# Designs tried in a protein design chat: VH-VL binders against q9y8t7. Part 10

Target 1, 261 residues: q9y8t7
Amino acid sequence: MRDSFLQKAIASAKDRTSLLEEIAGNCSPKPGRPSLSSSIREWVYRVGGAVIAEYKRCSPSAGAISTLDPVSYVQATRDASAAYSVLTEPNWFCGSIELIPYFARYKPVLAKDFIVSETQIRIAACMGASAALLIMEALTPRELQELAAAASRYGVEVLVETPDASHAVEASRLAPGSIIGVNSRDLKTLRVDYEAMLREVSKAREQLPGEVILVAESGIDSPDKALKAFKAGAQAILVGTAFMKNPQLREKILAELLQIP

## First folded at step 2 (VH-VL)

Design Pa7 (framework fv_prolgolimab)
Fold by ESMFold2-Fast, scan of step 2:
Structure Pa7 (fold): chain C 261 residues (1-261), chain A 122 residues (1-122), chain B 106 residues (1-106)
Amino acid sequence: as target 1 above (261 residues)
Amino acid sequence: QVQLVQSGGGLVQPGGSLRLSCAASGFTFSDYAMYWVRQVPGKGLEWVSAISYSGGSTYYADSVKGRFAISRVNAKNTMYLQMNSLRAEDTAVYYCAKSYDFLDEGSYPDYWGQGTLVTVSS
Amino acid sequence: QPVLTQPLSVSVALGQTARITCGGNNIGSKSVHWYQQKPGQAPVLVIYYDSDRPSGIPERFSGSNSGNTATLTISRAQAGDEADYYCQVWDSSTYVFGTGTKLTVL
């Protein structure tokens, strides 16, 4: 009974995949989806860093985070965001695949879920997603390779989430061309170690090819933490809970991030 | 080492007020949600209140809503529970507790203070 | 508030296995945490997220959670395990504790 939450999430995702196959049939990826990597590189070029703003209504550790609607969230975040991360996992994160088309109107969308099948990737692309999350800790090396290859067939970019620099390097080798994320939240314990993440981001940046986009994830709740992540070598940061819970804090963080040189 | 040191308990008459304090050390206080949980002597645990890392969100059990107010002063590493309009049924040992995860008040208590007895009687 | 039902008491012989249940509608969809409380002391976390153990908690403590029942299992029971045990979940905007179980080690 190790990794109880992660194991339950994976099992749920497998069951949901069967339902999605029945409902969506053989839909085709939506044409004209903007590139997540291109948007990140554009923001890095212009201001020195990119923000992936995450819309999530609840989480396993936080329960209900916010009743903030998608329209209000976009109005508050669009001017400072390179992309939206949209939760599609319904049981733990109160997500929905139906949210993707709305956010895709404004920015590239990263579909955020426990992805275990190519069907999840295909359907996300049908809804308008530009990229899909693959969690290294939830997948075997073979599964990671196979899902990255499937994403490529559908024109979907991949963000591989990893716990440290060593895994980041391995993920980049297993899934060439992927965006690489370093997550400060341990999915087994759900504990966040921001300082450890900064060290791992710095190590990963040194070891990864220069063209690989590095994203710092979780634990960023202040302008100072965002700036330190960029200084450590991340090109983008993913911010969720801080943007959802506190309108004043959200405004302060976004204002500071717009001023990054 | 995480430590939570409680103070402010005592005897108070029905309808009175009392303020409990919980002083934290050994962790970055401003990164964690905090809780108050009470226990009538010889009975079970009952959640009373929760406060987010910033103090921007507060939650209360229905039994205390409108009478109790949770607050925190991050600069002082201290959390408070202001208890007003006290009733005999509020008599209990009150524990402060730290959330396991930061920024997420939906987490669970991982470290507890030693408790403070509050007795409401005439 | 939602209710998590536990038996009032459970008895176990030294060296045998004790099982303490926590009943709740669809509790298997929630994460359950377990606390041990000895007389005059603050509670101590012994199991978190259904089945994980904090550092310092012996391997003979284990947990499970499915359907409408979560279970704390204490194998090779020792005299020092005698205590009150509480299950706990987060349910939307509230924290819910179980009714508590007194474990007696004979």
Scores: ipSAE 0.005, ipTM 0.435, lowest interface PAE 10.7, mean pLDDT 84

Design Pb (framework fv_prolgolimab)
Fold by ESMFold2-Fast, scan of step 2:
Structure Pb (fold): chain C 261 residues (1-261), chain A 123 residues (1-123), chain B 106 residues (1-106)
Amino acid sequence: as target 1 above (261 residues)
Amino acid sequence: QVQLVQSGGGLVQPGGSLRLSCAASGFTFSDYYMYWVRQVPGKGLEWVSAISSSGSTIYYADSVKGRFAISRVNAKNTMYLQMNSLRAEDTAVYYCAKEPYWSGDYQGAFDIWGQGTLVTVSS
Amino acid sequence: QPVLTQPLSVSVALGQTARITCGGNNIGSKNVHWYQQKPGQAPVLVIYRDSNRPSGIPERFSGSNSGNTATLTISRAQAGDEADYYCQVWDSSTAVFGTGTKLTVL
């Protein structure tokens, strides 16, 4: 069920939610937010795949990743990105909900956090987010269903992050209409495993209806790895650390996408 | 295989200087926080310093602040500890260590350690 | 600076369960890591984030962390478990190690 890190992240998220409620009051979701799924489908139609570019200033494994400011990041990435993934988790990822309005000006925004409450989803929508991340391993099946339903009430799309194909299938059943992400780890070493992610994306694609969008999230740091993820059956890839260190990598990935029929 | 190989230890006079090296292999060195931890023979572990993956964020234990300087050269897969104004109480085995690969986890854990290098500060 | 207090020594009979505590103010709100160190060797990470085992660490090793006390538990103790054990947290801008516990298997 929940390991001690997820327990601490969940507790932190609940505390932050109380503060956000005081700041936001009775805010309403911002009107006219573009659809994440529609943007992904448009990019798939035009060039064969979509890139979700992640703005992430730090992480537990890398510490401080980049001092690149949001303006410079958007200027370097917007012409080739279908969407932005924006970290709003402050304790481990140096995120902030205040980043959402800036990125939302240009592309659909996925709010990336340990989301445990309807309030977090509502506030993300008020700030301009089109979608919210739900981490399947951090939630019970009932919590996942309830949060997905809450997101729907606020016009917020859901990306459910799963570790493997069997969870991807279950997530799609529990939260119909959701975008499904695969972020795999080797169970023995506990490291992010790109090859395992490719196998699980391929298995999930075979089992999920064709209209379900699959996002590959593990270890994509080169054009070759991106191309293989698309060929395995993903419609989009999520790229974080590599883009923060080298925003120009997106141009190379787009060149590879032109090879997909 | 992930390895950290240390060098540069030895005997030095009080007030002297010494530079320790930690050579990394088997992982993408430029993606990880790196650390120095020391241990006086027969005593416990004491953290000394930390350096972020890019080298932009650096931390020191109060006991060494102003005297030691941590650095890294990512192109050479090597981290250094420059030790200046050495004191008898700096006598210890010095270990380099890396943080775990997995993102979203335990920042500040030490999953792989070097073999250790003895530094003796004595007249 | 925060202090992590461990018992100086713990004795356990072969095949029995050893428990090593790490005391610290509000330590349950932090991630606690545990290291095993045998004479003449570098430390080995045996538990990370309170209760998780690295690859290669036997299931006999487990951990917990709540309130003001974290605990390393070693079930079915073996002679090879004799070592010094250290708890550790990252606190803001520093890593803090416990005082260390010598485990003796009788």
Scores: ipSAE 0.000, ipTM 0.404, lowest interface PAE 15.6, mean pLDDT 84

Design Pb1 (framework fv_prolgolimab)
Fold by ESMFold2-Fast, scan of step 2:
Structure Pb1 (fold): chain C 261 residues (1-261), chain A 120 residues (1-120), chain B 106 residues (1-106)
Amino acid sequence: as target 1 above (261 residues)
Amino acid sequence: QVQLVQSGGGLVQPGGSLRLSCAASGFTFSDYYMYWVRQVPGKGLEWVSAISSSGSTIYYADSVKGRFAISRVNAKNTMYLQMNSLRAEDTAVYYCARDLWYGSEYFDYWGQGTLVTVSS
Amino acid sequence: QPVLTQPLSVSVALGQTARITCGGNNIGSKNVHWYQQKPGQAPVLVIYRDSNRPSGIPERFSGSNSGNTATLTISRAQAGDEADYYCQVWDSSTAVFGTGTKLTVL
């Protein structure tokens, strides 16, 4: 299921890239983009953890998630968010690269898509993105290295999404300086698995250098789950569906963090 | 019923080539990582190679890099291992195995095994 | 490449608890999987990700992993548990199997 969907998503991304190459012209990365990693480190220093709030209108498994518009979402989430993750994949996640400039006005933006080409990274940077998602399973080791190098040339940071600790360690080796994400699934149901993610985050933290930012990405829908992810060793959490349905959850997470000695 | 049926083993001289096949049925083949693991008769297991569900990510053990090539044709529900420049130490029973998720790195179902003998 | 060291053999009396160890530098930071192999047969997964059991594996099988040692525990050993057991981890871009342990049930 995941790899079959991923194969279709990759093929779609390659087609979209060909179209972008024909109509994009020679745009340059937008100047003055704030650093994603710097924002995460600042929030960790001040309150003990960072939140990456994801704006996601739909997904293959959930269909339509929320009717909340970007303006309302930002008004509800900006004060407690270190960054925004913005879906730019149009066919399954109802995303658009045109959403990036709006969110970039307020926080660093992670462009979230099936990125298979340098062109996608360049266009995201032109729109104002500070970082781009690279999905480890969607790329060969060589493709990961080449896309990470391309991102560096455009001043774009990379978040490499991995399924577990072993891949997290490999991703850090192949793309030095990258932010590393852990996104785990339940083997029986094919749904995101919060407990598996906690175990893998803990194992990854043990193996990765302390300066590598680790992001937990699975099943966080309560302050308690957020706190456990931070305690497991994540510096940041990425929250999508829960924030789309309850944007005030981010304030509760911040309130809990402020109570930890 | 999940089944992995192997073929293509046999006797080959040192320096020769051989291609192993692993035919899958009873599940959506294109959703799973596939692996080759070998075992010298009477000895332990040694991982050889892995290929992602889409075929885009490939891994090899250092002992076979440059000599073996893993591939898959999802339309045919089949994985292959092309073995070139074979050596006596490549003599083993070769198993194909599947991985339930990308990155799970363990094998929930195995094929029956195919004996490869490299000898003059 | 890293080596996962297992005892060559372990003996257990019927109904007692067998423990099979898998030693490796900082193995507690990795996911450990365990396979059972009976003579002339393909391996069968019995534990994955340190302590999880696949459907159909009896609750008598359990696992742990910390520091430099992972352990497969087989409680209330039965004659049918007699087999070779292998631990396995992923290290960097490669999978590594342990040296294997022959379990004898008396």
Scores: ipSAE 0.000, ipTM 0.410, lowest interface PAE 14.9, mean pLDDT 84

Design Pb2 (framework fv_prolgolimab)
Fold by ESMFold2-Fast, scan of step 2:
Structure Pb2 (fold): chain C 261 residues (1-261), chain A 122 residues (1-122), chain B 106 residues (1-106)
Amino acid sequence: as target 1 above (261 residues)
Amino acid sequence: QVQLVQSGGGLVQPGGSLRLSCAASGFTFSDYYMYWVRQVPGKGLEWVSAISSSGSTIYYADSVKGRFAISRVNAKNTMYLQMNSLRAEDTAVYYCAKGYDLWSTEYPFDYWGQGTLVTVSS
Amino acid sequence: QPVLTQPLSVSVALGQTARITCGGNNIGSKNVHWYQQKPGQAPVLVIYRDSNRPSGIPERFSGSNSGNTATLTISRAQAGDEADYYCQVWDSSTAVFGTGTKLTVL
């Protein structure tokens, strides 16, 4: 079941895909894109956890978040980030596919959008993206499998965003080799729910094969919350609004990780 | 038009086994969670089990855990409930039910089968 | 698992409004679904996620949920509304049903 916002976002994405097909033509994925999963594993090995820093200029709930330009954001964040999540959705998140090259020069890029077509994945890879987000709640099981297969053909890794542990397990079975994200929300308010995310991350870690990378995505706005997410079993965290408002939070998280025995 | 047609059921002795079947039509069976819910005659509804679209995620009520096994064969649009080590308290009408949502167990059961009576008695 | 308490029976006169309650600690924080079951028949979903109606369910059926009580409201009651009604929530991966209410239309 998709809520009304997801349905509007999906319809918009289909319209945008038609336009992209007309304008971009038959581009090929950019060679030499660094692996998102490899970067995450390297950061976990070195300091015990990886940070995926999200560049997000606006959102439906927050409106305008920051006017910080991509170059300034990269300069402030590259030393403490394993990867960048870049919004390419233009209508609600002020994103653009053209933002990808600014980040891809330095770190693996996760293209973050309502992805409903393999064309969106291909074009993101043409711009330099290493991975694409698939939102489980926005897709049918068959659509998820088809898009994951398409991503594989383009050499694009997939991060499947799920609301809970049962979906995480199912996503891993339907799209083997994918990175799995947990982004929990309160079903009544539809607001991100950090405590629910921690419980679901812990449950997912117990059920998923050890080689599956687990990413925590809900409500991380402090070093303590980041540490608890890693302790619950996440190898990476994805942080958006908090980093856009306070880029230095990444350095504080890194400093806390380095102090763990 | 969504339809769930149940078969199986009947009288079994305590300790016996029985398998229920639920044949689905009118929707893409492989996309939805499916459930079993039971009802003791004259009493209320009790959830029994859940199975995800692919069959990889399964949940059981504590009262049946270790004795019942839910399964599905998507190629045949059919779900099963294998009931082992049956007890008198398992006597009930068993309903199969379709999940409203593709992914979430937080949504209702939007369509139900006609039900099949299972009587466990000596 | 949480316990959802419903009155055993509720009576309503033809054309009047029936209200069936579902009580549970902090039930207002959960999504409540409602089912109608007529004798010898399978349950039918009449309200989901507190207040939403499935296609085919008349606007006379509505729902609310706040604090410790969820309520199913049936306006302009008809003879055909006579049935057992069950509320239901999810407690993580476990579905919990209410005790059930028999609605009699007089």
Scores: ipSAE 0.000, ipTM 0.444, lowest interface PAE 14.4, mean pLDDT 86

Design Pb3 (framework fv_prolgolimab)
Fold by ESMFold2-Fast, scan of step 2:
Structure Pb3 (fold): chain C 261 residues (1-261), chain A 123 residues (1-123), chain B 106 residues (1-106)
Amino acid sequence: as target 1 above (261 residues)
Amino acid sequence: QVQLVQSGGGLVQPGGSLRLSCAASGFTFSDYYMYWVRQVPGKGLEWVSAISSSGSTIYYADSVKGRFAISRVNAKNTMYLQMNSLRAEDTAVYYCARHPYDYLTGSEAFDIWGQGTLVTVSS
Amino acid sequence: QPVLTQPLSVSVALGQTARITCGGNNIGSKNVHWYQQKPGQAPVLVIYRDSNRPSGIPERFSGSNSGNTATLTISRAQAGDEADYYCQVWDSSTAVFGTGTKLTVL
């Protein structure tokens, strides 16, 4: 199930846990962190959908995505974002745990990393993160349950990333109260498939309790694609590369959202 | 059928210019980073240039910086390599290649290659 | 730029196992891809992300990657496996290719 890259990322994350412990010790979550789910629900109520804006500097296969600094990114995206997704994985995504405090001044922060230990969750919360990503494919069912329980003890919300509707339903059962993300893959290439994601979001919405927040991930680079994801049943979308390249896209998406019944 | 079909190429004198084309079919061209890779006959593969899916991010090998220009027109499903100030050492077969850039879910490798176009720079 | 070193040539007897190495400092921390190139043809992806096979590539092809060495293994070698083989890693957006290995099937 786990491919070679996920195994390396997991091994790296376990190794980085020792470094995080040395840096932050047995710290406590920063008080006053805003709720990710509450922010999403507020935006859904006001305009019909929420945008989680991702600050992602690079990836190994794509290389440098943008040289846009955090200050410029916030300036360009703050008014139309419900939350920020901040990469903290340093080896492949040019992320840093130290980015969290800056973004947390403005919006709830989702710490995006290969999270395999409760120490990673605790320290993200110490830096100001409101939520942490758990990748279902990178974890066993027991690991998912244990990490979700640990997050709850630290007052950290969880976004579980899943590849399809059946896994979304299972993730919601294993980690009650979690936000559920759908990031579908083409089984032949393992490439993110927007149309497949859209179908799986629709299927997941039919099967999940109405109070479960559903997030559509990847492949959204136009207002029309964002609108279709919301109409399929997603309450939020996660947008990375498109906003790093074209921050003005957020204003176009917001304008279209105001027309949803 | 997923395919990259190349055109252009030929014999050019040193200092001359040439434009290569790479036409994509069978997939959503605008979703992919695209690359140019060259190979001197009998030698190994060498990266030349890269362009992001939107065209906003461009990279060049040091050996071609300032002389080559990569571009793409997503509406036409086509990528180009404009080669200026050509030198004898630019003589090579030039390949275009598709790169599925989603690191977690894609192959991350050059999964589809064009057939190659020979460029000969000779007086 | 990372440098990926491959042997210039490897010989294998028909039906035996060929191993082609790709050496690089801490290459085990990177994903390694392998391409097969026959004379007059474009390269063909045979292994991606260290050990994964694309659709249509025989199970005889496998890969591994740890420490400072990645290895492409071709079991039960056939005459049709005779080709040049290149390893490749990413350095950000730069594709770094190995020096290439000519596999001869005796």
Scores: ipSAE 0.000, ipTM 0.413, lowest interface PAE 14.2, mean pLDDT 84

Design Pb5 (framework fv_prolgolimab)
Fold by ESMFold2-Fast, scan of step 2:
Structure Pb5 (fold): chain C 261 residues (1-261), chain A 123 residues (1-123), chain B 106 residues (1-106)
Amino acid sequence: as target 1 above (261 residues)
Amino acid sequence: QVQLVQSGGGLVQPGGSLRLSCAASGFTFSDYYMYWVRQVPGKGLEWVSAISSSGSTIYYADSVKGRFAISRVNAKNTMYLQMNSLRAEDTAVYYCARSLEYYPSGTWYFDLWGQGTLVTVSS
Amino acid sequence: QPVLTQPLSVSVALGQTARITCGGNNIGSKNVHWYQQKPGQAPVLVIYRDSNRPSGIPERFSGSNSGNTATLTISRAQAGDEADYYCQVWDSSTAVFGTGTKLTVL
C-alpha cells in the first residue's frame, strides 16, 4: 500500500526532474541563501525553540487542506518562523518549485519533495532553497549517502526524515552534519502518532551528539504539544496541516513560541 | 483465514537448484514486505532475503547474494525464492514471513510465518 | 551489523517471572522484536517495537529496551511458555536475530 504510493511518487519525481532539467539547463545554486541550521540555532538561543512553518495546500491523507495564498501565509507566520518548509511535489501535495523564490525572500527554505536525484537538489538550490528533505524510508543507505554528498557539493543542507530513534541514529551516521527529523505513525492504525513521535524524539536525543539538530514532525496541533516536543529534546518543530487549517492554532502556537525563554 | 502456505522443498545435490513458493491468503498481499528466513536444524534463525510490497526493492544476506533470487507475483498472491548453486551449508528449514510496509514507519518484524520447508543439500 | 547476544538458557519456576535479555551496542536506539518458537513449529511474534503485544498475546508478556539491553519479561510463567525465544532488530537493510534462549519452566 505505501510502497505503491512511494513508487508512483518516485516515478513522478524522476519525470519532473527530466522536465526541469530541460527547462532550467545547467543553473547554479543561488548565492546568499541563509542557513537553515543557523536560523534554528538562533531561535533556540533566543526563545528556546524554532518553528519550521510548512506551506502545504493538499496531501493524500487530508485532500485539500487550505486555499490560503503564499502572501497571506507569510504575513501570518513570518514573525515567529525560523524557516519555511515548501512543498514542491505537484501531484499529491499541490506544490510547485516556483514557490521557493517567494518564500526564500523571507526565511531559509526547506524544499519538501520526494528527492531521488542530485538534479532535484541542484534545481531547488537554483530557486533559492537552503535545505532539501531526504526521506530515509524512501531511500537505500547508499542512495541517502550519495544524495547527502550531492547536497553538500551544492551548499544545500539536508533534513533526513526518519520514523523513529533507531533510524534517526543511523541517518546521522550515514549523513553526518544533517538535521534529523522524526515523523511517526501508529503501527496498528497507520495514523500520525504524536505520542510515539514524542517518545522517539526523547530516545533519539539521548543517543545523538548534542550538536545534531532534532526536528519533531508528527501531530503537533496545539501549543501544549509544541512545548512538550521541545522539552523532549527537539530544537525545532515542523507544523503543516494545523497551521493551514486552523488560524487560531497558528496564532496560539506562534505566541507560545515567542514566550519560550 | 490469514495464512502463508509453503511448497517446493526437498533433497538436491550440491550445485543444484530449487525454487520455493509461498502462497498468501486471507489478507491483501500487496500491502506487505515479504521475507525468507532460514534455520539449520537445531540452530538459530538467519534472515535470507526481503522484497518490498511492489517488488521494486530487494535485499539479500551476503551468504546468498548472487546465488538466490527472490521474486513475487502480486496477482497470484505468491512469493518465490529461486535457489541456485546450492551448497551443503544451505541445508535448513526455510520460512516465508510478512511485515506490514508503510510510509513513513517501515519496520522489519514478522507478524505471520509460513509452516516452513525443509531444503537438504547432499550427494 | 550488530551482534545480538542472548543467554543460552533461562529456567523459571511455574508462576514466577522469567526475564530474557538481548544485548547489543546501543540497542536502546533500535526497535526490538521478540519471537517464540516451539519444537517443530514456525516462530510466533510475541512483542514488536520494544513493548507492543500483537492480538492474542497475553498481557503477562512485556518488553523493555534501553541502553545496551532489551528484555523480554514473562510474568506468571506457564508450562506452555517453554520454548526458544529470539530477539530481532532491523539494521541498515538487514534483519538481525539474537542467538536465541531456551526457556525451561520447572
Scores: ipSAE 0.000, ipTM 0.426, lowest interface PAE 13.8, mean pLDDT 84

Design Pb6 (framework fv_prolgolimab)
Fold by ESMFold2-Fast, scan of step 2:
Structure Pb6 (fold): chain C 261 residues (1-261), chain A 123 residues (1-123), chain B 106 residues (1-106)
Amino acid sequence: as target 1 above (261 residues)
Amino acid sequence: QVQLVQSGGGLVQPGGSLRLSCAASGFTFSDYYMYWVRQVPGKGLEWVSAISSSGSTIYYADSVKGRFAISRVNAKNTMYLQMNSLRAEDTAVYYCARDQGLYFDSRTPLDYWGQGTLVTVSS
Amino acid sequence: QPVLTQPLSVSVALGQTARITCGGNNIGSKNVHWYQQKPGQAPVLVIYRDSNRPSGIPERFSGSNSGNTATLTISRAQAGDEADYYCQVWDSSTAVFGTGTKLTVL
C-alpha cells in the first residue's frame, strides 16, 4: 500500500496545488513566525529532548484516529511541546491548511503534507507555518534541492524525512541547514518499524555533523520508546497517533526526561 | 456578546439576483467556519453553503451549485451569500450561523444564529 | 446524503416528559446536536454532542444517542417548551438536519 499510496498522494498534491493557487492567490509569508530549529535546541538544552506533537485526525492505516479538537489538543500538549506538526493533506489524513493559523499562535508549526511544489510551501508560510516537510522518497534529488532553496527564499525551515541513515546523510548534503528526520520502514512488510528507526537514527547521528538536528519519527507510543530514541541520538521526536489517542502521554515523556540527571 | 446581524433580503423576480449579508461581532470572526441555512416557510431547515475561517474552503448544496456564491471579508467581520438565477423554490428565510469550533469538527454545533432574512421569489 | 427521520409532531401534557426521536443508520456513532425553534425566531442550540447542555439551557433538557436512534428528552414540560425541534449531524463539512418535530404542550 505504501509505494502505490505514495504515487497516488503525489498525484493528488499536484492537483491540489492548482486549487491552492485559485483559493489563496498571491499571498506573502506571515511575518514573525518562530523558528522550529531554535525551539528544538532550547528544549534539548533544558531537558535533553524536544517533542513535535502531531495533530492528525485520520490516516490510511488507522482510519479515524480521534475526534479531539485542536483547542483540547493544544490545552493538553502545549506546555511540554517544542512544536506542532499539522497535517494539511485532506484526502487520507483529514488535514487542512486552515489548521495552521490556530496552532501557530502557540508554537512553531511544521506543515505536514506531500509537498511537490513551491506554491504549497509559500501558502503554508502565508498561513503561519515555520517549517515544511519534504519527503525524500517522494522527490528526485534535484526536486529536493529546488524545493529546499524555495523554502529558504520564503523564510521556511525544512524537515527532510528519510527512510535510513544513508539517505539522511545525502539529504543533509543536498539541503544544507535542514532538519533531518528518520522514518524507517520494514522492507518486507513496508510498515513503519520502531526498532529499524532506532538503529538508523543511531547510525545517522554518527555520520551527521553535530549541529544537524536529527528527528525520530516512527512508532513512539510510550515514554520508554521516547527515551530510547533520544539516547540513540535524536534531538527531537515526532509523535502523531499516540498523542491523538492520549495527549497526556506528552506530560509523561517530559516527567521521564526530568528524572535523568 | 456574540451577535450575527443579517440584511439584504426582499422580493425578487424569478431569474433575479440578491446579496445577503451577515455582520459578526463579539468574537474573532476570522477563526470560525460559517454557514448559510435556509427554511422554506412552514418547512424544515436545509443547509445551503459553508465557508472556512480563511475563505479557502467552500461547500454548496447541490440545489444551489453554480447559482449561489458564498464569500467573507474577515477585515469587515462580514459573510455574504450572492444569489443569482433565483427560482420560486429558493423562497425561504435564510440564516447565517457560526460553527462552535475553530475548524470543521463533527462534535461542534451551530452555536449562534442570525435573526434570519426573508427572500421571496415571486412568480 | 444521510437521512434523519423525526416524528412530525409530539404532544405532551404540562409537567410530563416529552421524548423526540431522531432516526438514522448507525446514528449512535455520530455526534447529534439539537435545536429549538419558536415561531418567527431563529433556531437556538439546546443540546450538543449527544447529551451536553449549553449555558442557559435548563437541566430538564437531556439527550441520548445509541444504535439507530438519538433522543431529546424534555422533563417537566412547560408551555414555553412548545416549539419545533431539529436534530443535526455532520456529513463531512455539511450540516444534515432532521425533518423536524413540532412539540405541542397541552
Scores: ipSAE 0.000, ipTM 0.392, lowest interface PAE 18.7, mean pLDDT 86

